# Ledger of designs, part 440: VH-VL binders against q9umr5

Target 1, 268 residues: q9umr5
Amino acid sequence: SYKPVIVVHGLFDSSYSFRHLLEYINETHPGTVVTVLDLFDGRESLRPLWEQVQGFREAVVPIMAKAPQGVHLICYSQGGLVCRALLSVMDDHNVDSFISLSSPQMGQYGDTDYLKWLFPTSMRSNLYRICYSPWGQEFSICNYWHDPHHDDLYLNASSFLALINGERDHPNATVWRKNFLRVGHLVLIGGPDDGVITPWQSSFFGFYDANETVLEMEEQLVYLRDSFGLKTLLARGAIVRCPMAGISHTAWHSNRTLYETCIEPWLS

## First folded at step 21 (VH-VL)

Design yh124 (framework fv_nofazinlimab)
Fold by ESMFold2-Fast, scan of step 21:
Structure yh124 (fold): chain C 268 residues (1-268), chain A 123 residues (1-123), chain B 112 residues (1-112)
Amino acid sequence: as target 1 above (268 residues)
Amino acid sequence: QVQLVQSGAEVKKPGSSVKVSCKASGGTFSDYAISWVRQAPGQGLEYLGEIIPMFGTRNYNEKFKGRVTITADKSTSTAYMELSSLRSEDTAVYYCARTKYDILEGFSDFDYWGQGTMVTVSS
Amino acid sequence: DVVMTQSPLSLPVTLGQPASISCRSSQSLVWEHGNTWLNWFQQRPGQSPRRLIYKVSNRDSGVPDRFSGSGSGTDFTLKISRVEAEDVGVYYCMQGTHEPYTFGQGTKLEIK
């Protein structure tokens, strides 16, 4: 029968956000055991991402142990970064499809309503002063803040994203790469009308250079150096890119056409 | 300045549902999260859940999950709390309260409260 | 769920004398480096709760300076340096660090 599915939510989310996704899975793959992890809900989604990774790791271990044929991950927004780290820190994960729904894989640099909600008096150009402090790194959104005009500060101060992307050295980098490479499929989903993830190409490992020109995944040093295995996965045919226009940030988990096109094919 | 104005008292029969409103004024509704807290007569405060209109998200206390539904209408700056399958122990004053999530200044937890809505469940 | 325990539950105090209320959490309320979401509320008879203190020790605008909060980790204290008649009511501590948010059982402050 179908492999179990584990869902990891995003910023301020909870399991309730995924009710439509669960309906779609039940319709196309009846009998699938879907576990939406109800950890770090609401405010706790602002906690440091390494703390979230530890908590989610503890929750997924027994699920993976019960499914020797493998599991699938569906990870939304910030949750996609949690899943990136899970795949790296777990020596024994058995993830087949890792489905990343509009996650800022190379980081975030945008003046959206979401940013203004958490930083009402800050412009994106000045947020690096807060986020790249030890105090700022206690908040999840600062763990993946990537200011392209202060890349030196990002590389030295990011306690999470720069490390999991292999942009800064870490003693465990070789083991993390080996673990990540065990994934069966990396399914990347995102689009130009998201409105929150900035640049939207961050969901596909593209990002701004110092002039705010987007460079795609194949032009990134992390890809060229194969820092955590992207080049190897692409060569293996394990990376799936599924961009879709017309979908806003809060609609990725509730759009039937998106589900049928980008998610359903990877749920065995 | 900021006011949270709740709907009036309700008397309900066991098994029915109640829907309480909380209208915000004196600020931008979407700048804040709205939480619901209840207090049974002579008892302490108990958290039911929160809605964050900016993110479209709802978080419920597990104890009430399946019975509580929190919604918001941005056009009227009004949040709603609906509690179903009412029983006598749901008799309480229900409060709405707002929270501002400001990372630089710090979270402003439950800084303004509504006046409360008495819900009595009796047969 | 984080359990918040207040003591005493009943606090009779003489006008003009100091009063102290303790609040203990079953888990640390610290995220890291001192970010602690511990709040104190006052509820006068027949009224909605009013926040007095946020983030352990910060007074809300309009709250008299005779109210102060302190503590760290799992142990917190609300102090009133000189109790006035208008202070009669129930005081609640609340944690916002862990979901679901939880309140202490309340301390009833009365004039003796």
Scores: ipSAE 0.706, ipTM 0.856, lowest interface PAE 1.5, mean pLDDT 92

Design yh125 (framework fv_nofazinlimab)
Fold by ESMFold2-Fast, scan of step 21:
Structure yh125 (fold): chain C 268 residues (1-268), chain A 123 residues (1-123), chain B 112 residues (1-112)
Amino acid sequence: as target 1 above (268 residues)
Amino acid sequence: QVQLVQSGAEVKKPGSSVKVSCKASGGTFSDYAISWVRQAPGQGLEYLGEIIPMFGTRNYNEKFKGRVTITADKSTSTAYMELSSLRSEDTAVYYCARTKYDILEGFSDFDYWGQGTMVTVSS
Amino acid sequence: DVVMTQSPLSLPVTLGQPASISCRSSQSLVWYHGNTWLNWFQQRPGQSPRRLIYKVSNRDSGVPDRFSGSGSGTDFTLKISRVEAEDVGVYYCMQGTHEPYTFGQGTKLEIK
C-alpha cells in the first residue's frame, strides 16, 4: 500500500551506500518497493549531468507507469540535482515526495578534500578557469560549480545548473516549470556539519553573494522571479525544510534520527 | 615510494569466507581508489570492485554482488576485500591496485599493483 | 558489460623483430574530448601485472619507448618495435570507460 520509492545516489556512489536507508524504510513502511538505481555508479557519476538525467529518466519511466498512485524520490548529494532535472524534463512524472538529501541545489563553492581529490593542484578560487570551459562542462562536478566571484561566467557557461535553476534562458523553461510544479512535496535536508556541501545552505536554495555572505532562498532571484516554481511551491505549502546539525556528508543516508525526523513522514 | 603490500596466502574450506588486506605505503592512501582484481590459475584478469576511502564509497562488479565486501581503514592505510560463500571456482590470486581520478591529467587506472594473495579453496 | 577481444592470443616472435597486439571493444571507449580510458598491462611469469600504457598512447614512467599504443573508438593496438628477451609474458588490454572495468583475454608473447 505504500508508494514505491526510487533512490538516486551521488558522486562515485552505488546502491550499496543505501543499505541502512533500506532497513529503516522496511522497519517503518514494510512492503514498500524500493528501487535504488545502479546507473552511473562509481566513475560514471562524473559523466555530464544531462547524460545522467537521460539514463535515469529511461529507468524511472516504467517504475512510474506501474504506480498510478505515485512514487517518492530520495536523491542524495549530486543525485538531488539529477532528480531536479528529471522533475522538469518529464512531462508525465507522478512524483509525490521529492526528498533531497544534502544536495547542492544552488551549486558548490568549496575547497574541500573532495575537490582536491579530483583537482589536486587547484584551489576553489581558480577552478572557474577549468569548469567554465566546454571541456570542464563534460564532467558532472563542473555542471554545478557556482563561483560567486565569477557569476557572469557561471551564468554563461553552466550547461546544467544555471539552466535548471532558470538563471539562464532556455526554450523549454516554461514546460520545465510546469512539470516541476506537479511535485507533491519538495523535502530539503541538510546541515552545517556536512563538511562537503559549501555553503551548506545550498541544500536549501541559499547561496553566497559576491562577498561570500549567504542569502537564503527567499532572497534569491530565482525564487523572487519564480523561475522554476519555488515561490509557487512555498505558497502552496509544498516545501519542507529539515535542517539537522551533527551529520557529516556520508552519513545522511545512514542516520536513524534523521530518517525518522526528515524522511519517514513523507513516505506515504 | 608507493607500494601496496598484501596479506599472505590463505587456504579455506568451501562455504567459508576470506578477508585479504592491502596496505598502502602510508600517506597516499586517501589520494587514491583501491580496486580488487583476481586471476584464477592460468586464466585472465577479472575485476571484483573498488573503494574510494575519501568519498566513503564502494562499487562492485554485479557478478560478485552479495558475496564481495570491500572496506578501508584510513588509520592504518589498509583496504580489505572479503569474499563469502567460497567455492572451488574462487581459487585465484587476488590483487589490489590503485587508481587516481585526476580530471586535469586524466584518470590513472591501476598504476600500481600489490604482489598478490593466493587464495585456495579446498574441497 | 563491455567485451574486450584480443588477437592474437599466442604470439611467438623472433628476438629483435616487431610485435603487434590488437584489442577491440564491443562499445566505444571515448569519454569526452578525446579522453579514452584504454590501458595496456604486461604480466611476466610469477609477477603482478605492470601498466605499460594508459589513455591509449601514454607510456608510464620507466617503460621503454619501443612500446607504443594507438587506436580510437573500439580498435586499439599495442606495438613493440624490437622485442627483447625481457618482454616475455602475457599482455592485457583493459577498458575503464564503462563499469565494470573489463580486460581482454591476454596475449602470450614468447620468443621463437
Scores: ipSAE 0.757, ipTM 0.879, lowest interface PAE 1.2, mean pLDDT 92

Design yh126 (framework fv_nofazinlimab)
Fold by ESMFold2-Fast, scan of step 21:
Structure yh126 (fold): chain C 268 residues (1-268), chain A 123 residues (1-123), chain B 112 residues (1-112)
Amino acid sequence: as target 1 above (268 residues)
Amino acid sequence: QVQLVQSGAEVKKPGSSVKVSCKASGGTFSDYAISWVRQAPGQGLEYLGEIIPMFGTRNYNEKFKGRVTITADKSTSTAYMELSSLRSEDTAVYYCARTKYDILEGFSDFDYWGQGTMVTVSS
Amino acid sequence: DVVMTQSPLSLPVTLGQPASISCRSSQSLVWPHGNTWLNWFQQRPGQSPRRLIYKVSNRDSGVPDRFSGSGSGTDFTLKISRVEAEDVGVYYCMQGTHEPYTFGQGTKLEIK
C-alpha cells in the first residue's frame, strides 16, 4: 500500500550509496518498492544536467505509469536539481513527496576541497570565467554554479539553473511552473555541517547576496515573483523545511535520525 | 616518484573472501580516484570498480553483483578491494590504478598502476 | 556495456617497421563538447600496464614520440612509427566515457 519511491543520486554517485536508506525504508515501511536509478553514475554525473534530465525522464515514465496512486522522489545533492527539472518538464508526473536531500537549489558558490578537486588551479572567485563559457556549461557542476558577484553572467550564461528557477525567461516557463505545482509536498533537507553545499541554505532556497550575506527563501526574487511556484506551494502548506546539524554531505543518505525525522513522515 | 604499493599474494579457498590493499606514496591520496582492475592468467584487463576518497563515492561494475567492496582510509592513504564468494574464475592479478578528474586539463585515466597482487582461488 | 574491439589481436612486425592497432567502440566515446576518453596502455611481459596515450592523442611524459594516437567517435588507432625491441608486449585500448570502463581484448606485438 505504500507508494513507490524513486531515488536519484548525486555527483560521482551510484545506487550503492543508498543501501542504508533502503534498509531504513524497509524497516519502517515494509513492502515499499524502491527504485534507485543507476543512470549517469560516476563520471557520467558530470554530463550536462539537461542530458541527465532526459535520461531520468525516460526511466521514471514506466515507474509512474505503474503507480496511479502516486510516487515519492528522494533526490540527493545534484540529483535534487535533476528532480526539480523532471517535475517541470513532465506534463504527467504523479509525484506526491519530492524529498530534496541537501541539494543546491539556488546554486553553489564554495571554495571547498571539492571544488579544488575538479578545478585544482581555480578559486571560487575565478570559476565564473570557466563555468559561464559554452564549454563550461557542458559540465553539470557548472550548470548550478552561482557566483553572487557576477549575477549578470550567471543570468545570461546558465543553461540550466537560471532557467528552472525562472531567473531567466524561457518559452516553456509557464508550463514548467504548472507541472511543478502538481507536486504534493516539497521536503527540503540540509544543514550547516554539510561542508560541500555553499551556502548550506541553498538547500532551502536561500542564497548569498552581492555582499555574501545569506538571504532566505522568502527574500529571494524567485520566491517573491513566484517564478516556478514556491510562494504558491508555501501558501498551500506544501513546503516542509527540515534542517539538521551534525551531518556531513556524504552522510545524508545513511543517518537514521535524519531519516526518521525528515524523510519517514513523508513516505505514505 | 609517486607509487602505488599493493599487498602480497593470497591463496584462498572457494567461497571465502580476499581483501587487497593499495597504499599511495609520494602524492596526495585524496586528489585522485583509485580504480581496481584484474587480469586472469593469459587474459585481458577487466574493471571492477572505483572509489573517490574526496567524495566518499564508489562505483562498481555490475558484473560482480555486489561481491566487490572498495573502501579507503584517508589517514593511511590506503584503498582496499574486497571480493567475496570467491570462485576459481576469480584467480587473477588484481591491480589498483589512479585517475585525476581535472575538468580543465581533462580526465587522466589510470596514469599510474600498482605492481599487482596475485590472488589464487583453489580448492 | 561498451564493447571495445581491437584488431589485429596478434601483430608480428619487423624491427624498424611501422605498426598500427585499431580499436572500435560499440558506442560513441564523445563527451559533451568533443572530449573523448580513449586511452592506450602497454603491458610488457611480467609488468603492470603503463599508460601511453590518454584522451585519444595525448602522450604521457617519457613516452617516445614514435607512439601516436588518433581517431574520433567510435574508431581509434595507435601507431608506432618505427618499432623497437622494447616495444614487445600487449597493447590495450580503454574507454572511460561510459560506466563501466571497458578494455579491448589486447593486441600482442612481437618481433618477427
Scores: ipSAE 0.752, ipTM 0.871, lowest interface PAE 1.2, mean pLDDT 92

Design yh127 (framework fv_nofazinlimab)
Fold by ESMFold2-Fast, scan of step 21:
Structure yh127 (fold): chain C 268 residues (1-268), chain A 123 residues (1-123), chain B 112 residues (1-112)
Amino acid sequence: as target 1 above (268 residues)
Amino acid sequence: QVQLVQSGAEVKKPGSSVKVSCKASGGTFSDYAISWVRQAPGQGLEYLGEIIPMFGTRNYNEKFKGRVTITADKSTSTAYMELSSLRSEDTAVYYCARTKYDILEGFSDFDYWGQGTMVTVSS
Amino acid sequence: DVVMTQSPLSLPVTLGQPASISCRSSQSLVWSDGNTWLNWFQQRPGQSPRRLIYKVSNRDSGVPDRFSGSGSGTDFTLKISRVEAEDVGVYYCMQGTHEPYTFGQGTKLEIK
């Protein structure tokens, strides 16, 4: 039978965004047990990402324990960062495919409608003053704010992203790397028409340099140093890149062609 | 200035569905989340769920999951709440209300309410 | 779900006298940033609810200063320093810290 699938939603989201995804999985892999976790729904998605990781960890432990053959993760938007941390902090995870669905894996730096909605009086150029304060780090969106013009502040103040990316030292870094490397496949999905994830290449571990020129994963210091295992995974043939144009941020979980091309092949 | 205008009263039979609308004006529809709250005659307030048109997201009170559907049409600045498999105990006034998630100023919960829509479930 | 408990449920008050309504939550309403998402609403007969207080103690624009909110953690109070005839109605506390949002049972304020 097919391995169970665990779905982790994004900012302000809930299980109800994934009805089309569940239909697709049921059509192509009938009998698959799919659990969409309704934790940190709505406004609770703004809570610190480490708090969310703890809650999701407690929820996934019994699911993984009941599936000795392994499980798959499908993690959307902000949820992809939660899943990154889960794979690192769990000594006993049995995740086969980790499917990251348009997630800002290297962070976010954009003056999008989403930013204006949450910070109506802020611009991307000055949000670092808020996000890199202790108060700002109590909000999930600030945990992955990555201002390429204030990298020194990002490295010192980021309580989440800089740590899971191995950009700043942590006592558990070696164990986190070992745990993350146990994943079978890292499937990265994203595209230029997303409109929210900025730069969109963040979904593929690319990001802005200080001139806002996008450098791809292989040029990132975290990759070159193999800080949490990306270089090792790529060498092992375990990283899958699946970019697709024409898909907006809220459509990744409800596009059949995307599902068939990027998700379906990794659901054993 | 700020106004949420709801559709008119409905009388429905048990087992049917009802769809109530809430049109926003006096402020940008996309700047707010829209929640639905009901009140049975002589009773208190009960939360059904919320939609955030900007994020395309919705979440529901577990009590109503499977029966409630909240949608939004940004082009008409209108949110909708549909409740299916109606029972007599669903007889209530249904309200829409808005919330602003400004991180710096703080969350502003249910700052303005619609006038309410009476839904009566009877044979 | 967070249970919000109001006391008293019925509050007869003499015109011009103070009134006080208590609200208790079954768990802490403190958010990770230290803020508390506790609100108070007034519903006059035949009308929609109207928010009076947000974030425990902040008064909405147009709400008279005789209305005040206070409290912390799990214990909250709405006070009316000098009740007027137009204050007749039902008052609800509401928490927005935990999903689903929940309301107290309501306190009916009436002139004796």
Scores: ipSAE 0.808, ipTM 0.898, lowest interface PAE 0.9, mean pLDDT 93

Design yh128 (framework fv_nofazinlimab)
Fold by ESMFold2-Fast, scan of step 21:
Structure yh128 (fold): chain C 268 residues (1-268), chain A 123 residues (1-123), chain B 112 residues (1-112)
Amino acid sequence: as target 1 above (268 residues)
Amino acid sequence: QVQLVQSGAEVKKPGSSVKVSCKASGGTFSDYAISWVRQAPGQGLEYLGEIIPMFGTRNYNEKFKGRVTITADKSTSTAYMELSSLRSEDTAVYYCARTKYDILEGFSDFDYWGQGTMVTVSS
Amino acid sequence: DVVMTQSPLSLPVTLGQPASISCRSSQSLVWSYGNTWLNWFQQRPGQSPRRLIYKVSNRDSGVPDRFSGSGSGTDFTLKISRVEAEDVGVYYCMQGTHEPYTFGQGTKLEIK
């Protein structure tokens, strides 16, 4: 009787990371059909996000078709951006709860462990030179690189995030907004001890201004202009914010208290 | 100079499990991914899976899912590959190999290999 | 899975003569622009594999310049301009563009 759950993983990840999450769901909602999509695993998670969106779209269509009462999405880290795009490009999705698990919804600007792995000799202040090139935009991490000191380059060069956020015009923007607004609930999860997502408030649509001061969602132009429907969703009571301290980036999918507090209530 | 040093040869009975170690020295263990590749006697190379110790992320070749488990111990700079439900067809030399993910320089696939560990499955 | 097919599988060569090994993939290995994750490895008898070439044509440090790689898309070649006795061994191509990573069957280079 429970709606099926579709899980989309993050950077360098695979279905292995979600075994605890599946155990929790089975305990609280026995009989739930949970599909963890093993697409773009490991290295393939670095492929351009629009390519990933197309692959995940093909995988979710038959799952959604078999569930006329709706489905839930749990989308972790980079996977939350994939799910954002899925909800916009699919004119027939039936997603009830979209649970965004520590995802950089307004982008990333930090030289944490992931960046040191991918750019060992580069500082965050210099990544705009690489990421905002056509070459850099062929890597997923650069698709959501958001340098607050070079916002003009971000707006012009970002092939993914600036478009999905409605920060740059696109012919499909009106349709994408209409599609996104069909979601039942947008559940945002994140916290100050994540250690990877920078700023951590990006998981809640907050982000740095030019002085690296964090402005929350309601102060963002994308919210104020209602570019893809955040203001409409909030007014409708459809946005849930669930911050939690004490959880590192790789622990969001394996913490029972987090699951019970932030995820379980939305898995009807 | 980075070295990958593997544990010694093993002889196992069918149905048992084997756990092979790969100790990294000379470089920072957390700066790279560790992959496992096997080679049956007189045959070619076959990929089993990869771990990124810094992030604890893992991915496995579907052929071995359910039987292979790759782990890492950052305190000893050692990666492990455990293969369960052993069959005679699992007799092979098992190698660990290093991969560096560098967007600017390019991915450095399998740039250094361990010496190999012979695993023999017989009754 | 991406199938990597090498030819020839057995390559007898006279000392000082050139040698060429072909590698074909069942799917394109192009990631983007100049990024194609095709690698070549050498395995001498009783030894671990050693990487010779990465990203199609980039020679690894310490590898003699008589070794060169070329190709694009699905068709790749490893060339040895003048074979030396120390080149005896099995050569493998390997793709890293698609998971799982896959290897060719190997080409055994031997002196005739």
Scores: ipSAE 0.758, ipTM 0.874, lowest interface PAE 1.3, mean pLDDT 92

